# Designs tried in a protein design chat: VHH binders against WD repeat domain-containing protein 83 (wdr83). Part 6

Target 1, 315 residues: WD repeat domain-containing protein 83 (wdr83), of Danio rerio (Zebrafish) (Brachydanio rerio) (q6dh44)
Amino acid sequence: MAFPQPRPQAPQLPQHLWRTVDCQQGAVRAVRFNADGNYLLTCGSDKSLKLWSVSRGTLLKTYSGHGYEVLDADGSYDNSQLCSCSSDKTVILWDVASGQVTRKLRGHAGKVNCVQFNEEATVMLSGSIDGTVRCWDTRSRRMEPIQILDESQDGISSLKVSEHELLTGSVDGRVRRYDLRMGQLQVDYIGSPITCVCFSRDGQCTLSSSLDSTVRLLDKSTGEMLGEYSGHVNKGYKLDCCLTDKDTHVLSCSEDGHVYYWDLVEGSLTLKLPVGKAVVQSLSFHPTEPRLLTSMEGRVQVWGAEPEDAAENES

## First folded at step 16 (VHH)

Design q2 (from p4 with A33T)
Fold by ESMFold2, fold request of step 21:
Structure q2 (fold): chain B 315 residues (1-315), chain A 126 residues (1-126)
Amino acid sequence: as target 1 above (315 residues)
Amino acid sequence: QVQLVETGGGLVQPGGSLRLSCTASGFTFSRYTMYWVRQAPGKGLEWLSEINYRGSSTSYADSVKGRFTISRDNAKNTLYLQMNSLQPDDTAVYFCAKRFTYTKTGSTWEITFDYWGQGTQVTVSS
């Protein structure tokens, strides 16, 4: 009796609720995995940044020092530092273990919407409603930005760093990709205020969400729109989008209380995940596993591809 | 393989109008934001206008806003530029583009193309 070749299994998508965390931070403006996916950060409208254990759902540390809402945060690759940005126009570099402010960086003329370390955590990049991206040195006592990028004609809503490239999204309806080593800039006109940008895991594509309730996947090298994903609601909020850990699906937050999943290649809606009855404001996908964080109205939820009991029995 | 063919240029009096067309082939036209740029004699490339995938949104350089109108017909793989109230400083070769980059040269950014057609000459002279 012959055995056939194994058939591909169906994609595993995070759709099973593992955990709900009431963050007690007012509204959670952003939720982020750390670099290895074992911890999560929550950015509170109460001016706090909090670090949590994903597996236990327990608070590990609270970081206080911003004068207004915390809008975004990122953890360094080695888990030793955090950066955050706020409506108080500052970027803060934190020491994770002590909870102390290492540096509080001023210079933006308006609220700072997004912040990220580069891969080596030698710099922080921040984007502001003032239309600039600023690059800050983490290794020295320098308080001025190393570089200011001011090509945008309106506020910066989102940024991501991948190797030598910086991807930004602007209210001016454009996605900008800087090659910082070659001094090149590519501008892709989407035509509606951008709310979130990211790279695909393989680095070949960019993804953007905008206030026309549409997420778009572009070929990074040619500018061809490879996919256009809609059906969700994004008309007035800065909402997150992302790709799954294996680049099989596109995700977007929605103002209707769902997270939408589309098949990346076919463009068809695969899953409409009910998170709740309010705006799903932020999401973060695990770096390597099918695990999703969502934030809605001061709560963060952790989602897995299988029910938690089934996942715990694996050894 | 990729081909952009600009037509509709010519000699026109100041204050006149002209409609440029750009016929695209060798790529899926509807999957690209399209652009008009121009190059005046002895000058670099100047971005003029852009139109997104479905034509739902457009943007214009200040130098042409209110005078030029970009449009597209995805069924015909054609991009258009309606130019009104033409002035002598609009004299240039006009190109359509599906992608371009800015390259930093010293303190400024200059446009470079990956691909372009022959362009179409517009001359505004009395």
Scores: ipSAE 0.782, ipTM 0.905, lowest interface PAE 0.8, mean pLDDT 91
Fold by OpenDDE, look of step 16:
Structure q2 (fold): chain B 315 residues (1-315), chain A 126 residues (1-126)
Amino acid sequence: as target 1 above (315 residues)
Amino acid sequence: QVQLVETGGGLVQPGGSLRLSCTASGFTFSRYTMYWVRQAPGKGLEWLSEINYRGSSTSYADSVKGRFTISRDNAKNTLYLQMNSLQPDDTAVYFCAKRFTYTKTGSTWEITFDYWGQGTQVTVSS
C-alpha cells in the first residue's frame, strides 16, 4: 500500500493584508524590500526616500537630496548603503545610518527610471530615458561612469543585476541580457514597450512585462517563450512584475487596482488580489518569505500568506 | 534537430521583387522571435529584420526599411520576407535565424547567429 505522498502543500501566496502605511510622500513610485526583507524603501513624488520597518510599519529614516521625484531605489547587501535615481537625472548613493549623501552622480541626459546595486555593492547600475545604462563605482571619488551601455534604441525602463549578468527592458520593445564576463549581449524582441524585467530565482528564466498587458517568461539560454500571462491591465504606466520566492507564480501590478498571480507552469490565474481602486504601480516580493509589498498612490501595503497574528506565533 | 530551410531566391533585375520563405522544423516555431539576415560577398553578416512571436510587431534595418516586409505563419512554421525595389547592393545570401548573439570586440559589437539555414542566393543584376 503506497502511502499517499503528502500532496505538496499548495504554495502559500501573500493574500492577507498585514498593514497599510501612509507614506506621506505624495505618489509612491517604487516600493522595495531591502536585502534581508526586514525593511522597506519607498520612493516618492515628494523627492524623498523613506526607510521603514516591515514588522512595525514605522518610519525609520528620510533621505532628502534629490531635486525631483525619486523613481527607484535599492539597498546594499549589508544594509549600509542605498542608491536612488530621480527625474532630476541624478543617481545618489546614501549612507543608511547617517542619512547623508555620499555621492551625487550626474551624467544621464534624462530621467533615471531604474537603479540597482551589484551583489557586492561596488557598482551601481542605472537606466534612463536617454537610452543608456550607466555603471558607477561606489568606491571611487570619480564622478564619471566606469561604463556606458548605449545599445538601446529608446529609454531604459527597468534593469536587474544577477551575479555576472545585467538584464534591461526598454521602451524599444526589447529585453537585453548582458553577460558582463563574456562581453556578450542577447536581445529578445518582444515588440511592445517593456515596463519591468526580472530574473527567476534560479537564474534560468527572464520575466518581462509590457504595455500590451502581457507578462512573458523566457528561457534565458534559448530565448524560447515559455509562458504568457494576461488578464491584467498595463497600457499606460510603468508597472512592476516579479516571481515568488520559490518561482511558483508570476505577479504583476495592474491599472485596475489589483495584483495578479499566475501559476508559472500552467499559466492560469490563481489569485486576483484587491489592493484598491487606483493603479498599483509597484510591487516587491520578499527575498525568502511569502510576503508582498504593494504601492498605490501614497500608500504602501504589506501582505502575508497567513494572518499576521498567526505568523508571529510560528517565529 | 533544428532545421531552417530558405527558398525563393534567384536572379532579378534592379527594381524587381522577390519573396523569400523559411520553413522551420525541430522546434516550436511560435515560441521564437525570428530574424532575416544576409551576407554579401566579402562582407560580414547583416541583420535585416525581426518579427516577434505572434507576428504583431516587426523591425527593420535602415538599409531595407520601406522596401522589405517580414511576416510569419505560425500554423505553417514559415517565415517570409517580401523584397521590393531590389538593388544591386541587395545581392547576398539570405538566411533566416531564430537567435543571435552580440559579442563585443573592442568598441564594436559583432553579430553571431546560433541557428541559421543554408541560405538562399539573391542576385540583383541588370
Scores: ipSAE 0.923, ipTM 0.966, lowest interface PAE 0.4, mean pLDDT 94
Fold by OpenDDE, last read:
Parts: sequence; structure tokens; C-alpha cells
Structure q2 (fold): chain B 315 residues (1-315), chain A 126 residues (1-126)
Amino acid sequence: as target 1 above (315 residues)
Amino acid sequence: QVQLVETGGGLVQPGGSLRLSCTASGFTFSRYTMYWVRQAPGKGLEWLSEINYRGSSTSYADSVKGRFTISRDNAKNTLYLQMNSLQPDDTAVYFCAKRFTYTKTGSTWEITFDYWGQGTQVTVSS
């Protein structure tokens, strides 16, 4: 009698609101988990970057130094450094503990939309409306980029780094994957302005969102369209998309005040999460746990798969 | 096995028109962006046009913009290139492709196509 294998527990999706944080930064343009997921970063129209405790929802540090709104940020693997980018056309490297600017890098000709560290935090990569990706050495006192990637025909909206690969999304409707070691470039033509890109956890697929209100899953190696996800509204804003921690679901922000969850394989809508009445601008999924950050207007929300009281009892 | 078969090439006078077809097999055609490229005598591969997997978006090289039209019929697994106002400098072997790779050599990018057919010869001559 073959013991019925326990039905794989349906992946737990973040749907329970744990807390709402008024960031007091004007519009929050980006929300990001740090590397370990214990802290969150908010990028504000008030020109500041803020660091918060996820568990407490308390402000820990404010980083001031940009001349215009902060559009994106990332934390280093060891939580010692932050990078941010801004409409002021600069990328800043921060010391987390002191809150001080360690480097303010100039060179982009337009607003910088996205920024991320490589795995070792030795390089910052930034993408700009000027159509370039710039790579910056965090160890060098040199203020010049170590590499400029200028193959895009329009602005870079999003970028992600995975190992030695760089993924970029551009307003020109293309997803570009760079193998930085091999000096190779793969281009996937989507045909609609890209708003966000990411890798699957297993590194086999790329996810892209575009202004045609469609999220797409592509085979990284072949360029094959594996999945399309629709139902949300993405027509006028650079909205975030991502995969869950186990690559089971696709998530997207929406202009209708919701976050949409789709089954990755089936393509079916699994959950429509009500965040509010305005545009959900940004989202970030926890690196290891079913937790979600969302930003809408000046507020950030933390979501969990279980009610908050239940989660504290299991830790 | 991936197969791409280009047809429709030939000899045409300047100002003439041709319609190229590319029939795809061995892969799910409707899931791929498709490309037209050409190789002129003594020249490298030139990207001409691309069409997304649904056929809802297209892009063209400046050299052919306004003269060439890329289209596709996913039900027939066929890619098309309507070529109007042909010029002598359009003389080349034309290929359809489903993917290409750029490789950086020094300061230059080299284009290689992963999958392409045998091509079809287009000759524009008075």
C-alpha cells in the first residue's frame, strides 16, 4: 500500500499584511530587501534613501546626498555597503554604519534608473536613460567606470546581476543578457518597453515586464517564450516584477492598486493582492522566505504568508 | 532538428520588388522572435529586421527601413520579408534566423547567428 505521498503543500504566498510604514519620503520609487532580508531600503522622491527594520518597521538610518529623487538601491552581501542611483545622474556608494557617502560617481548623461551590486560587491552596475550600463569598481578610488555597455538603443529601465551574467531591460523593447566573462551578448526582442527584468532562481529563465501589461518568461539559453502573464495594468509606469523564492509564481505590480500572482507553469492567476487604490510602484520578494514588500505612494507594506502573530511563534 | 528554408529570391531590376518566405520546422515557431539577415559579397552578416513571437512588433535596420516589411504567419510556421524599391546594394544572400549572438572581440562586436537556413539569393541588377 503505497503511502499517499503528502500532497506538496501549496506554496505559501504572502497575502497577510504585517505592517504599513509611512516612509515620509514623498513617493517611494523603489523598495528592496537587503541581502539577508532583515532590513528594507526605501528610495524616496525626497532625495533620500532610508534603511528600516523589517520586523519592527522602525527607521534605522537615513542616507542623504543625492540631488534629486532616488530611483533604486541595493545592499551588499555583507550589509556593509549600499548603492543607490538617482535622477541627479549619479550613483552613490554608502557606508551602512556611518551613513556616509564613500563614493559619488558621475558619468551618466541622464537619470539612473537601476543599480545593483555584483555578488562580491566589488562592482556596482547602473543603468540609465542615456542607454548605457556603467560598471563601477567599489575598491578603486578612480571615479571612472571600468566598463560601459552602450548597445541599448534607448534607456535602461532595469538590470539584474547573477554570477557573471548581466541582464538588462530597455525601453527599446529588448532584453539583453551579457556574459561578462565571455564577452557575449544575447538579445531578446520583446517589442514593448521593458519595465523590469529578473532571473529565475535556478538561473535558467529570465522574467521581463513591459508596458503592454504583459510579463514574460523566457528560456535564457534559447530565447523561447515559455510563459505570458497578463491581467494586470502596466501602461504608464516602470513597475516591478519578480519570482517567488521557489520559482513557483510570478509577481507583478499593477497600476490598479494590486499585486498579481500567477502560477509560473500554468500561467493562471493565483492571487490578486489588494495593496491600495493607487499605483503599486515597486515590490521586492524576500530572498529565502515568503515575504513581500510593496510600495505605493509614500507607504511601504510588509506581507507574509501567515499572520504575523503566527510567524513569531515558529521562530 | 531545427530547419529554416528560405525561398523567393531571384533576379530583379532596380526599383523592383520581391517577397521572401522562410518556412520553419523542428521548433515551436510561435514562441520565437524571428530575424532576417543578409550577407553581401565580401561583407559580413547584416541584421535587417526582427519580429516578435506574436508578430505585434517589428524593428528594422536603417538600411531597409521604409522599404522592407517583416511579417509572420504562426499558423503556417512561415516568416516573410516583403522587399520593395530594391537597390543594387541589396544584392545578397538572405537568411532567416531565430537567434543570434554578439561576441566582443577587442572593441568590436561580431554577430553570429545560431540557427539559419541555406539562404536565398537576391540579385538586383539592370
Scores: ipSAE 0.920, ipTM 0.963, lowest interface PAE 0.4, mean pLDDT 94
Fold by ESMFold2, look of step 16:
Structure q2 (fold): chain B 315 residues (1-315), chain A 126 residues (1-126)
Amino acid sequence: as target 1 above (315 residues)
Amino acid sequence: QVQLVETGGGLVQPGGSLRLSCTASGFTFSRYTMYWVRQAPGKGLEWLSEINYRGSSTSYADSVKGRFTISRDNAKNTLYLQMNSLQPDDTAVYFCAKRFTYTKTGSTWEITFDYWGQGTQVTVSS
């Protein structure tokens, strides 16, 4: 007998609710997977940062030290350190196991919107409404930044580091990409305040969300707009966007309580995921699996591509 | 092949006006933010203006703000620069661009891009 032809497989998309976590942190301004995707971080308007087990849905540790709401956070590749940033104008480096503040870094003239470690966790990068990106050495006790990037003409809303490149999004409507080794900068003019930027998984594209309710995919090398995704609502909030684990779809938060999914290549809406009735402010996609975190008000939800086993949910 | 053809330059008296055109071929024009830059004799490239994909947003260098207007016609694959109140220091070769890079040299950033055309000379008599 002849072998059957395989049917084309639809991309796996996280659309099944696995878990709801009531964080008890006021509004959750940002939700982030750690590097291996087994833990999640929540950034609270109550000034706290919390670490949770994704699989168990249980609180592991609370980090207190910011004077105002926490706006973003990141975990180091080895799970030993966290960094966070706040409306209190500071960046904090934390020891994960002890919960202690290792360093509290001042210098930004306004709230700090975004923070990330580089790949080796030797540097923290922070972006602020003051229009600067600051680079901080994690290995020394030095309190001054090792570099300040001030090319932006308005606030920094988002940043991402990938190998030797730094990608930033600014309220000035521009996406900037720095080659940190070569002293080079490419500027892509979008023309509307940027709320989130990221790289594609293969590193060949950049994605940006902006306050014209549009997400755009650009070819990194040429600047060609490869995709333009709309239909969601993004008019006044810093909302997250991302690509799926296999670069098949574009996702965006929305002010209408949904997460929107578009086919990356065709640009068609694939899924309008109902998260709730308030602004979905943050999302994070698992590094290797079709699993999504969303935050809406004080609640974080975990979404998977398959219905979760009832036995796994009964813990 | 990617090609940009700049036209509309010429000799003009101070206070005069010119309209530059840039006709694009070899790429999908509507998928790019477009830019005007200029190069005065013996000087580096100077960014002047930019316009996004659909023409909904524009930006200008302080040296030309209020005098120059960028526009585009995506149906004709053409970018425009209307230049009013021209002054002698506007004398330069004008180029359109679809992408460029800033490279740090000492304390300044220099513009580099692939020249897809010869540019168009604007000379303000004096």
Scores: ipSAE 0.758, ipTM 0.898, lowest interface PAE 0.8, mean pLDDT 91

Design q2 (from p4 with A33T)
Fold by OpenDDE, last read:
Structure q2 (fold): chain B 315 residues (1-315), chain A 126 residues (1-126)
Amino acid sequence: as target 1 above (315 residues)
Amino acid sequence: QVQLVETGGGLVQPGGSLRLSCTASGFTFSRYTMYWVRQAPGKGLEWLSEINYRGSSTSYADSVKGRFTISRDNAKNTLYLQMNSLQPDDTAVYFCAKRFTYTKTGSTWEITFDYWGQGTQVTVSS
């Protein structure tokens, strides 16, 4: 008697609002899950970085030290360190527990739009409007970058690190993939200013959003356009896009107050999530669970695939 | 098998014009950004121009900007390069490509192409 293979449960998408957090940071420019998804980071126009509990929605720590608005942040794999970048042209390394600045790194000639740790948190990578990516050693007392990537012809809007690869999106309309080990660079010309980039979980594809209101899936190795996703509005803002935890759907922020979900393979709109009436600035998908963070104005929302009460009964 | 066939090259006088064509087969042409590159005698490969998969955006090297125009017809699986105001320094073998890779050697980036045709010779001489 062949046990009926459980029908692949249709991937559940985060559509249920669990929590709304008033961050009290002015405009929240970026929201990010930490490495394990238990905490979230908010980058504020008030020049602060804040750490919150996802489950409780409570403020845990405020990190102060930037001179202007914080534009992006990332947590280390072990939750011991944070990095952030700012319009003040600096990248800061923070000690999570003490809240203290460990390093304040200077060198960018313009605002720093994006920042991320490598897997081991030994290097911070930052991208700036000055057209450069700078790599910073977190262990060294040296204040100089260990590497500068300056191949972009315009500002860097987004960057992601996966293993030994660096993916960058630029206002020059190009997605650049660096193999840092091999010293190789692959350039994909999109032709519209890139607002966000990310890798698929399997590392085989790249996702990019651009100011032509289009999200694109590319084969990493061949450069083939595998999918185009449209229907949202992205014309005037640096908005985030991402893939779900299982690479089943593409997500994008929109200027019309919604988050759009598309089926990765079919390219069809699956869900239009109403977040509010303003621009959805940032989103972050949970690393292992169907949970979503969104930021709009000064508020962050946590979304789940099921009502919050139902999710607690299964753990 | 991926095939790119370049045509339209020839001998032209300075100030003259040529139109190159590249016919693609063995892959879905409309899903790729396409490139023109050239190799002059004794020189390395030079990137000239790129056009995105839809043909809605183009970019040019400074050396050819204002003189060369890249276009594509996805229905015909064909890439074009209109070359105007040709100069002796434009003498080279011209290639179309669907992908290239930069490899860092010391302080310089070297361009390698994964897929290119046999090329077409362009000679600009009085």
Scores: ipSAE 0.916, ipTM 0.961, lowest interface PAE 0.4, mean pLDDT 94
Fold by OpenDDE, fold request of step 21:
Structure q2 (fold): chain B 315 residues (1-315), chain A 126 residues (1-126)
Amino acid sequence: as target 1 above (315 residues)
Amino acid sequence: QVQLVETGGGLVQPGGSLRLSCTASGFTFSRYTMYWVRQAPGKGLEWLSEINYRGSSTSYADSVKGRFTISRDNAKNTLYLQMNSLQPDDTAVYFCAKRFTYTKTGSTWEITFDYWGQGTQVTVSS
């Protein structure tokens, strides 16, 4: 009698609101988990970057130095440094503990929409409306970029780094994957302005969202369209998309105040999460746990797969 | 096995028109962006046009913009290139492809294409 293999427990999706944080930063343009998921970063229209405790929802540090709104941020692997980018056309490297500007890097000709560290936090990569990706050495006193990638025909909306690969999304309707080690470039033509890109956790697929209100899963190696996800509204804003920690579901922000969850394989809508009545601007999925951050207007929300009280009892 | 078969090439006078076809097999055609490229004698590969997997968006090189039109019929697994106002400089072997890769050589990017057919010869001559 073959013991019925326990039905794979349906992946738990973040659907329970744990807390709401009023960030007091005006509009929050981006929300990001730090590397270990214990902290969150908020990028504000008030020109500040803020660091918060995820568990407590308390403000830990404010980083001031940008001249315009902060559009994106990232934390280093060891939580010692932050990087941010702004409408002021600059990228800033911060010391987390002191709150001080370590580097303020100039060179972009337009707003900088996205920024991320490489794995070792030795390089910051930034994408701008000027159509360029710039790579900056975090250890050098030199203020010039070490590399400029200018193959895009329009602005860079999003970028992600995975190992030696760089993924970019552009307003020109293309997703570009750079192998920085090999000097190779793969281009996937989507045909609609890209708003967000990311890698699957296994590194085999790329995910992209675009202004045609469609999220797409592509095979990284072949360029094959593996999945299309629709039902949300993405027409006028740069909205975030991502995959869950186990690559089971696709998530996207929406202009209708919801976050949409789709089954990765089936393509079916699994959950429509009500965040609020305004545009959900940004989202970030926890690196290892079923937790979600969302930003809408000036508020950030933390979501879990279980009620917060239940999660504390299992730890 | 992936196969792409280009047809429709020939000899045409300047100002003339041709319609190229590319029939795809061995893969799910409707899941791929498709491309037209050409290679003139003694020259490298030139990207001409692309069409997304749904056929809802297209892009063209400046050299052919306004003269060439890319289209596709996913039900027939066929890619098309309507070429109007042909010029002698359009003389080349034309290929369809489902993917290309850029490799950086020095300060320039070189294009290589994956999965192309034998091509079809287009000759524009008075």
Scores: ipSAE 0.917, ipTM 0.961, lowest interface PAE 0.4, mean pLDDT 94

